# VHH binders against q08ba6: the designs that were tried, part 13

Target 1, 224 residues: q08ba6
Amino acid sequence: ESEYEERRDAEARRVKSGIKQASIFTLEECARIEAKIDEVVAKADKGLYREHTVDRAPLRNKYFFGEGYTYGAQLEKRGPGQERLYSKGEVDDIPDWVHELVIDRLVTHGVIPEGFVNSAVINDYQPGGCIVSHVDPIHIFERPIVSVSFFSDSALCFGCKFLFKPIRVSEPVLHLPVRRGSVTVLSGYAADDITHCIRPQDIKERRAVIILRKTRADAPRLDS
Key: E = the ipSAE of ESMFold2; O = the ipSAE of OpenDDE; V2 = 0.75 times the mean of E and O plus 0.25 times the DockQ between their complexes.

## First folded at step 5 (VHH)

Design b4 (framework vhh_gefurulimab)
Fold by ESMFold2-Fast, scan of step 5:
Structure b4 (fold): chain B 224 residues (1-224), chain A 122 residues (1-122)
Amino acid sequence: as target 1 above (224 residues)
Amino acid sequence: EVQLVESGGGLVKPGGSLRLSCAASGFTFSDYAAAWFRQAPGKEREFVSAIYYGGSTTYADSVKGRFTISRDNAKNSLYLQMNSLRAEDTAVYYCAADSFESTYTLEEYDYWGQGTLVTVSS
């Protein structure tokens, strides 16, 4: 109706063109994977992982496997393009169960090629947990970005921006429902040209997501 | 258990300076995003400034270059240094803390102080 609404609808369609979703995990498979996530949490709580495998934050714990990244201590600036991989060996290897129960299923269903994944991240959210608007670092990770959701239904928002004046929650360009057990695949515009976030109001119950990615061969590492 | 207590508000002349403080108990600011908001009489709440995990900061356009947000982790306190004050800065200033890792949604801040009045007049 309005020119503004037509522009937002066009952008939403462009975002959608870079998103694929599939439901390939049964309720029983979800429960089995969720039990394995709980084992990761228990092991982390006992201090049994390497230093940079566990990243704790209010209402969200993050578990890095295979590869992890951060902003270097020598870098004063933070923001897009400043992320660096940790040195090799700083995070625990991807658990066998992630390969057997998650990655192999994605390969079988044609979502990713065999041998694609070398980075797995588990984000475990408590109710009200969130993640700021961001783009998965283009200089670190190849596309597609693949995620699988567990425990509860949630949503992923695209095009959310913080609006300083007046104070308002920025309306997302696209509000994408993400159900328990769903696979979400981001490429093209959705991965590279628009930010995404998880809003606190979209985490009503505990939710976890397993994010599966391939690091670029030329990705920068934290200086020795 | 969790409390935020603001102090430092008062009457200042245009062009003057003022420093607001916010003391936290029951949690540590270094583990939270923290922000200053203000509300002028008859107007809706307005964002002023935020400091995030790792120390990055952001400012509303109306205060950029005049206000500075900072934390002292040892004292578990948040500060707002206000310089070159204008009549339009007159408002009740609120300290807020967000229990989330980081967020761009201001309405989701979990903990709020009682507010401190800043009046800029001749």
Scores: ipSAE 0.000, ipTM 0.131, lowest interface PAE 14.8, mean pLDDT 81

Design b5 (framework vhh_gefurulimab; at its last look DockQ between E and O 0.07; V2 from the best seeds 0.00; counts 0 for: pae E 16.7 > 2, placed apart)
Fold by OpenDDE, look of step 6:
Structure b5 (fold): chain B 224 residues (1-224), chain A 122 residues (1-122)
Amino acid sequence: as target 1 above (224 residues)
Amino acid sequence: EVQLVESGGGLVKPGGSLRLSCAASGFTFSEYAAAWFRQAPGKEREFVSAIWSGGSTTYADSVKGRFTISRDNAKNSLYLQMNSLRAEDTAVYYCAADHFTTEYSLEEYDYWGQGTLVTVSS
């Protein structure tokens, strides 16, 4: 038991070494960005986006901008390693406000270099919503993975497993608070060697995240 | 020049209240997370409370329910309302600010005040 705890602690330290968090966005900036997110939701509800821009699931909606990807449901094999980018033009362009209100702020503060981001995903969660344990596809996205959280405080969990019927989540190696307006940067072990998720119990009220990434130049795409 | 200046410290009896202030200057305070730390005699500096730029707050377990952190961006000020003070709350209280703040890594904070002494004694 002691050995188990020591190993867990050691792994937690490795995860932490690949995580940076920043407080950058002011209250006013958060409010403004959140209003823009609401506009995205409203536009989606009107059916005004491209087909693959909007992905709906119970208690969670995703909106893909710039570049989107799939597990390749039409392919023979699915799952980790089988993800493919959609063809160019299959998802909507990154909105101007994302560049102006979010990306430029990150660049100005030295979080990411200029011109880095070509994919922006908005995940919008309702209370009890979740995202299952995963690693952002390493063959699709470069590192680091940057995200900014809005509306409410939540947590990102590392190293846990999901069980279903009903949804249950094992104890994580690391429970990372992600606060409203906070930036989270994942690299190294945190991005590549351990899974991360959001547990249902960690979303008590509406929460949204904007995930900003760079696709690899050699990332595989679906056939057009 | 960047400055953080604490004030409001003093002598107070157990069960009493005190409000600390921290005045920031020389940087855009509203974009920073801000925090209070304290150092008691013969002890290491410890985290007390933080408030992020987006308004989220956190507290050390020892002060939860008794202390309240707040900020006024218009005044570039940070506050710590301390209620139900105890003898063990006696310390020099420091304000700090950082973009990349952690609750437990003191050396990572960009800016620090000089501190204000709070003495809780009967």
Scores: ipSAE 0.495, ipTM 0.780, lowest interface PAE 1.1, mean pLDDT 92
Fold by ESMFold2, look of step 6:
Structure b5 (fold): chain B 224 residues (1-224), chain A 122 residues (1-122)
Amino acid sequence: as target 1 above (224 residues)
Amino acid sequence: EVQLVESGGGLVKPGGSLRLSCAASGFTFSEYAAAWFRQAPGKEREFVSAIWSGGSTTYADSVKGRFTISRDNAKNSLYLQMNSLRAEDTAVYYCAADHFTTEYSLEEYDYWGQGTLVTVSS
């Protein structure tokens, strides 16, 4: 009991060492960005994005900009390192407003260097939506992984296990609150050495996140 | 054990400058995010500025361009340079530190100082 609890406490400290958070965006800036996210949703509903830009799932849609990659059921071979970038041009470019309203603000605040970001993903959750336990693929993305939360508050959980039918999530090693307008930066242990997820119970209202990353120069691509 | 001690508050005329200091002891300051909050009489505490362990800074819109946060990890100290002071800056200023911050609210900071009063008046 004691050894198990001590091990979990030690892991939580390791996870925390790889997390930095900041509240950078005002309510007015959030509202502006949220309106732009709604425009993305509307454009996707009209079928106006490239095929691999939009990935729809129950209670969670993903919108890939700049770069997109294969994952989950899209993989032919399961296992570590099997994710591949789509061919150039198969996802839409990062919209100008993401650069102007989000990326440039993060650069100004010293969160990331200028020119770092070439991949932006918007995850849009309805109440009860989730994302299963994963590590952002190390062979695809540089670190850090930067995210900004919108619409509602939620939590990012580390070290939990997803089960299905019904959806059940084991007790996380760390339950990290993520507030509307806040920036979360993952590196080190938090990015590489433990899985993270969003639990259904932590999405009580519509929530969106913009995830900003840099792909590795040697990241593998699909052979077209 | 853990202490955060603010100093440098006082009376200053509008347009003047003041430099606040916060001395940290009893914990590994260099691993912590550090922040300034303020509380005007009769109002709730509000965020002023934060600086992460790696040196990145954040400012409330009301103080951008006038206030500069800095830290000296070798001296376990946090600073706030306040320029172009206005009457609206009158408040008790609090130093805070958090190893792990999930939001800019007073409820999420581990450690707090006792406060130092800044009065901007002619």
Scores: ipSAE 0.000, ipTM 0.127, lowest interface PAE 16.7, mean pLDDT 84
Fold by ESMFold2-Fast, scan of step 5:
Structure b5 (fold): chain B 224 residues (1-224), chain A 122 residues (1-122)
Amino acid sequence: as target 1 above (224 residues)
Amino acid sequence: EVQLVESGGGLVKPGGSLRLSCAASGFTFSEYAAAWFRQAPGKEREFVSAIWSGGSTTYADSVKGRFTISRDNAKNSLYLQMNSLRAEDTAVYYCAADHFTTEYSLEEYDYWGQGTLVTVSS
């Protein structure tokens, strides 16, 4: 019994060693960035983005900028390790405001080096929205994986199974609070060796997250 | 030089109120998360409350509904309003700040104050 608890505690410590969180965006900066996210939503609702820039699902919309990828829906083979980048030009460029209000701030505070980001994804959740347990594809993205949270507080869970019939989530190895305006940086064990998810019960109010990543030079791409 | 200086501690009767202040200098306070921790005699230092640069707040279950954390970025100050004080709240209260932080990790707070003593008699 204690042996199982010791193993879980040890794994939680390994996960934590790969996580850094930063508090660099002021209340006013959060409000300004949130207004820009609303402009993205408005543009998408008017049909002004390329087809693969916008991915709609119940209680969650995703907006892909710079680079986009597909997870099995467009591919013959599906599942982890089978993800492919879309062809160049299939998604809209990263908006200037993302560079000015978000990326440049992260560079100034030493979170990432200049020129690191070439992929930005905005996930916009309505209450009860979720993301199934996954690992950001190692063959597509360099580490670290950087995310910045907006609108409301939420949590990121590590090491849980997203179960079906009925839909439920097992107890996580780590439940990580993610505050409005916080920067979360994933590397090492936290990025590569454990799944993470967002549970429906952790989205009590509208929440958005901007995920900032660098694609590998050798990342597989769909044929043009 | 980075400094955090707590004030407002003292002796108070059970059911009373007290407001702690923390004055920050030597950094851009508005960009930092800030927190209150406490250490009771013979016990480990424990988390009390935190406030992030974006205004989000977190409270330990033992103080939720009784304590309120707030910040004034124009004055580079952090506050803890403590109401309905109990004997169990007797502790040295510490102010902490960092760019990189978690509500539960003492290791992630690089900047600490000297502490201010709060005594609740019973």
Scores: ipSAE 0.053, ipTM 0.479, lowest interface PAE 6.7, mean pLDDT 85
ESMFold2 (binder alone), look of step 6: mean pLDDT 81; pTM 0.830

Design b6 (framework vhh_gefurulimab)
Fold by ESMFold2-Fast, scan of step 5:
Structure b6 (fold): chain B 224 residues (1-224), chain A 122 residues (1-122)
Amino acid sequence: as target 1 above (224 residues)
Amino acid sequence: EVQLVESGGGLVKPGGSLRLSCAASGFTFSDYAAAWFRQAPGKEREFVSAIYSGDSTTYADSVKGRFTISRDNAKNSLYLQMNSLRAEDTAVYYCAADYFGTDLTSEEYDYWGQGTLVTVSS
């Protein structure tokens, strides 16, 4: 008799129709990849990466490889739809270990075709870290969006908004568990027609995610 | 045909109390989340309080401990009990309803009332 609950359940099912998850990485493979993520962090802390490879925020560091982007680098143009790729060569190349330990495994498993990935991002979260509700920029990235989770279990939330002072997040349409070593693939409605976020309460331990994407051939770039 | 109608506004002295009502018609109110917003003269509209269909509530920091939101689904009604009123509470108060209730603090609601004026005398 609850039309509200039926409507919310229908929306959650619509979101879920655009999501696939797989478990292809063993505990040993996860440990190997996690050690390589630690090497990235150590190299970044020594200042050995290009300026635009490393993006630091409270409780969250982001590492761009292959391609990087910003929300319209001009001071006067910021916000959704204003994202631009950095000029070629302004971020470090995708490390060989990402190809060997992650991308090749996804290709072998049939998740993505060979040669699909030209952008890899590592997001490294401390407990309480978060990322506000967003859609991966449609004008920059092809679908699907592929991610692999490391270090600890967490969750992606869909269809919620962040409130500030203090940080609070509205109730999500879908709360999706993402476990250590799981692959999550976003397409269709889940990628394009609903926002997703990571809530502070869903990062109880250190967590990292490797996001693998293909940039559009016509994606806008910053003037060099 | 679908309507939300606010009532109970008026002139009150500082420190006083007032109870606002919102009557819903033309839809199944019990299936909707509902909220109160307000707009003071010359200011933007702001969130006050919201209640989900399952009776969970949320409040703006400025009204926590002073205002209480409640609903009576049998009467298709939403209420706001306002205590310890201040001059800053002077505003037109609006009732709103949203079927999904995903973000009740935003101004994106399915239905809105016409508003009721609350004046806290200076």
Scores: ipSAE 0.000, ipTM 0.118, lowest interface PAE 15.2, mean pLDDT 84

Design b7 (framework vhh_gefurulimab)
Fold by ESMFold2-Fast, scan of step 5:
Structure b7 (fold): chain B 224 residues (1-224), chain A 122 residues (1-122)
Amino acid sequence: as target 1 above (224 residues)
Amino acid sequence: EVQLVESGGGLVKPGGSLRLSCAASGFTFSDYAAAWFRQAPGKEREFVSAIYSGGSTDYADSVKGRFTISRDNAKNSLYLQMNSLRAEDTAVYYCAADRWGTEYTLEEYDYWGQGTLVTVSS
């Protein structure tokens, strides 16, 4: 084995140490949650959400509930570390169904304590959709980062680099399968010390993910 | 005291069937993912199948379509129905329980049984 391969394997083990997965949702529960995601999409398409609740991009729409943040588009500086929460009340509240069908199940299973979640984001991908390599902002969100996947199976990749025109994604340090109905929990190295992404080739069918997080009490806000 | 106790192992001919059972005690079984692992002579322990608290299942490619995992939470029991058995299925089969059910972190399975021997031979 080369030194490069040894280092890559060591990093893959460090990433794995920060990942837990569970498949706690039944097929019927997945179908119920998916129907609710479709209701969110329909409501957004009718323009019924607050401006900062809906963020549209090619092949991926993002729906912020409870708390929303900007990637620095409205700031002097943009990019990693410059994210800011929107002012309180500028995004729609977390829907009751998210609490009843998703958060309560995670609490019952012991994934998160009651009252942990104050931010829920639904990312809805069309086939070929992606999200570029990133770290969920450490200055905004407590750990763990919890996500639940719906509609179809996919994969989460760690340690990739994105190139554009056309989109090309380097070989990942870790390719993590993510099944419909699975819960993925990121802590430690996996959350903080390596980027993660969704590659276009890993979204073969429509996929959605619900990302559940707690904002830090000291998280920076726009106009604060 | 937490216990997982396997039973149902034995000698079977190629193409035959066996049903393994695992009895759980000392914890709330219904809250846990449960899995079957096996270890053939001279090999490392490998994943066979898992069933999660919500009822979803996973199978290793080598057993997919031949083995079926199931659970009975009222009886605190886990089962593995093994059909179309092959010589390469010969192994000690272990029951395991983990709150998370993560096959990527074998060392994090909270509870393990002592194993039951399955021998597939003519």
Scores: ipSAE 0.000, ipTM 0.337, lowest interface PAE 10.9, mean pLDDT 85

Design b8 (framework vhh_gefurulimab)
Fold by ESMFold2-Fast, scan of step 5:
Structure b8 (fold): chain B 224 residues (1-224), chain A 122 residues (1-122)
Amino acid sequence: as target 1 above (224 residues)
Amino acid sequence: EVQLVESGGGLVKPGGSLRLSCAASGRTFSDYAAAWFRQAPGKEREFVSAIYWSGSTTYADSVKGRFTISRDNAKNSLYLQMNSLRAEDTAVYYCAADLYTSDWTSEEYDYWGQGTLVTVSS
């Protein structure tokens, strides 16, 4: 086996050591949560959410609840490491249904402690949608990062590089299947020391994910 | 890397009880999904029970209500408490573990023990 392949295999094992997955939600629970996601989409389309709750991109809409963040100063200095939380009250509160149908279930199954989550993000992808390689901002969010997948099966990829014009994504260090209703928990190397992405080819049907996180008490804010 | 070693197998009479243990090496075993499978003489290997890192459990219909899977993180060990044993429970029992599985009942676990024999007979 080549030295390159040995190094990649070692890194894949290191990534895998920071990942936990569980199938907690029944098909009926998934359908109920998915109906609530559709209600969020409908409410956003009617303009009923606060400005910073809804972030629209080609083939992907993102809905921020509890806490939202931006890439630093709105005039200057943007990008990774420059993220800042919006002022309190600039995004809509986490909906009651997220607490009742998602967070409470994770607490009951010992995935997270009660009171852990103060930020919930729904990413809603159309076929061919993607999210570029990134690390969830370490200076904003505590670990673990918890996500729950809905509508269809997909995959989370680690260690990819995105190239543009056209969009091309390099071979991942780890390709992690994420099934409808599965919970994925990222900590350690998987959360902090390698980028992750959603590749366009891994969104064959509509897919949504609910990302549940806790902001650091010392996280920087635009109004701080 | 995880090494799994089963113990606790033996001869037991119908209606009796037995506790199987699976000892894991390494500090990460509590982060794994773990399962018990069994293979009876001349039969295919079949699923018995699984426990996820979250503590959620599932059981094959044939053992539900009679067997209990549990984990002791301080001892880095997995257990299967077997009650009301029947002749049809006679098999080699295998411990399995993996960091990732979305199908707890599949045989697609990365790590397997060598097996421990359970014989239920009079």
Scores: ipSAE 0.000, ipTM 0.199, lowest interface PAE 13.2, mean pLDDT 83

Design b9 (framework vhh_gefurulimab)
Fold by ESMFold2-Fast, scan of step 5:
Structure b9 (fold): chain B 224 residues (1-224), chain A 122 residues (1-122)
Amino acid sequence: as target 1 above (224 residues)
Amino acid sequence: EVQLVESGGGLVKPGGSLRLSCAASGFTFSDYAAAWFRQAPGKEREFVSAIYSGGSTTYADSVKGRFTISRDNAKNSLYLQMNSLRAEDTAVYYCAAEVWSTEFTPDEYDYWGQGTLVTVSS
């Protein structure tokens, strides 16, 4: 028991060493960004984005800007490490408001260097929405992985097994509160060596997250 | 909620044809990869055919040249046209859908229908 608890505490500390959080966005800034997310949703619902910009799932819509990716063309080859970027130009460019209201603020606060971000993804969750346990693809994205949360408070779970078919949920190594307007930065062990998920019970109200990443220069692409 | 409902199964003689349909609710097929699987009694589910969000298709070697997968986005439906049917094609056929986004880590399909029985009997 104590040996198990010591191991879990040690792993939780190791995960925490790869996580930075900051609350750099004011309530007023959050409201402005949230209004812009609503404009993205409205534009997508009118069919005005490129095909690969919008990815719809029950209780969660995902909007790819700058770069988009998929498992690839063969279902039998799907899984971690099989992710491929779409050909250049297949998704819409990062909106100016993301640069002005989000990226520039992160650069000013020293979270990321200027020119780092070439991929922005907006995940918009309805109550009960979720994402199964995963690692942001190491072969596609450089570190750090940066996210900014909007609309409501939620949490990220690390080291949890949240899978479908059958539904399996284990106790997380770390349950990380994520407040509206907070910036979460993942690097090292937290980004590469442990899975993370968003559990349905942690999305009690609408939540959106903007994920900002840099693709590797050698990231694999689909045939074009 | 997401639901897939298969139809079109039945009894057919060897060399005959059937067209299976899968109707979706709670999502749009054009936004998802979709596939047909089959399971004969006492055997594991096997892959038959898939169509991806971009429109590309793939087929198992056992059905290549005989089966054609397609979708109608306006009707939010997936189809499997089965020609030159053989006794070995006898199985319950399942429609499956998966988000083509890679934030999901398992390589398993997100959604499954209840299946439709195809019997090829001489």
Scores: ipSAE 0.000, ipTM 0.137, lowest interface PAE 14.8, mean pLDDT 81

Design c1 (framework vhh_gocatamig_d2)
Fold by ESMFold2-Fast, scan of step 5:
Structure c1 (fold): chain B 224 residues (1-224), chain A 120 residues (1-120)
Amino acid sequence: as target 1 above (224 residues)
Amino acid sequence: EVQLVESGGGLVQPGGSLTLSCAASGFTFSRYALAWYRQAPGKKRELVAGITSGGSTVYMDSVKGRFTISRDNAKNSVYLQMNSLRAEDTAVYYCAARTGYSDPWEYDYWGQGTLVTVSS
């Protein structure tokens, strides 16, 4: 039993070695960014974005900027490793406010180099919202994966299975608190060798996350 | 050899102005972000102002409207124009550059610092 717990603890340490977190946004900065997220929601509700910019689900809306990708019905083959970028121009450009209020702050704090980000995704969760266990597609995105959390505190879970029929989540290898205004950076083992999820019980209030990534130069695209 | 050399610090009266300069060498200056940090006695080093390669700027709240960061790519220099100086601005000011991924939470290169004292 202690042998099993020792192996589990070793796995948790491997996951932690690929995670960095910092609090670089003040409460005032968080409020300004949150107001901009609300403007994105309002604009989407008026139908003012390109078709592939907005992806709606019951308790989670996604907003793709810069680059977008498909993992669903548009693909001839589906599943992990089969994701494809949309053709260039199919999603709206990254808003100026994302550069000014978020990306530039990360660059000046040394989190990412200039020009790293060409893909920004806003995930806006209602209470009880979730995302199934996954790995950000390795064939689409370079590492690190950078995210910034807004509105409320939540958690990322690593190494748990998320099952439907009924909805079940196994015990995670690592339960990582993610506070409002915190930056979380995933690389190495944490990004590539273990799944992560957001559990419904970890979204008690509205929460949004801005995910900032760089697409690989060789990332596959849907046909021109 | 990456080098950052600060100049322009000194003693100034409250309400006065100073311009700090940072001369950079050993890297392709125009491609990278530069920043000014400061450290007052007994306090941690804090970001005062930053500027991206494209010219976007960020400022600490207490200096907004008083300080201006700028860059001159032809001269490989970054500047901090400080107006309406206050006693609480007294600190050693450091120039910093981010040129790579050695640590995502740190600037890769730092100057030696220049002292700014605001006192009557």
Scores: ipSAE 0.000, ipTM 0.316, lowest interface PAE 13.3, mean pLDDT 83

Design c10 (framework vhh_gocatamig_d2)
Fold by ESMFold2-Fast, scan of step 5:
Structure c10 (fold): chain B 224 residues (1-224), chain A 120 residues (1-120)
Amino acid sequence: as target 1 above (224 residues)
Amino acid sequence: EVQLVESGGGLVQPGGSLTLSCAASGFTFSSYALAWYRQAPGKKRELVAGITSGGSTVYMDSVKGRFTISRDNAKNSVYLQMNSLRAEDTAVYYCAARIGYSLPWEQDYWGQGTLVTVSS
């Protein structure tokens, strides 16, 4: 029990060393960005985006901008490390408002260098929405992984397993509160050496996350 | 080592204009974003305008359309052109640079500030 506790505490400290958080966005800025996310949802509902920009799932819609990736049914080999970028032009460009209201703010505050971001993903969750334990694909994305949370407070969990019969999640190594308007930056151990998930019980109200990343120059692509 | 030196502050009538300048030294100026913050008496320091290394800009809502931030990489300088000044723009204006890829609450480097007073 003591050895287990010590190992878990040591791993939690390693995870924490790869995480940085700050609140950069004011309440007014959050409301403005949230209105822009609603515009994205409205445009998607009208079918105005490219085929691979919109990915729908129960209680969670995902919107890919700049670059998108998949390991869907069309791939011969599927699983971790088999993710591939979509062919160029398959997703819509990153909207100007994402640059103006989000990326430029992060650059001005020293979070990322200018020109770092070429992939922006908006995950829009309804209450009870979730994402299974995963690592953002190392062969696709440079580090750090940057995310900004909107609409409501939630949490990221690290080092838990998602179980399906019945649906349940093991206790995490680290439960990380993520507040509306907060920026979370993942690098090192937190990005590469431990899985993270969003548990259904941590989405109590609508939540959206804008995930900002840079694809590797050598990232594999699907042939069109 | 890193130094930011502001100038251009002063007393101006409502509706008037001022240009603030910030001279930077001790780092690779062209590689980093610069920002202007202000602090009025009894208030917290707030971001007024920012400019990225490539020239993209951000502005506080209350100054958008009135203030313009610009940079001159050859001169290691950033500027804030302030037009249609209002009494509520009265504050000490600070030039700031955050170096590196971290998320501290405060900027890593600050100038000493320059006072802008808007009054008749």
Scores: ipSAE 0.000, ipTM 0.215, lowest interface PAE 14.3, mean pLDDT 83

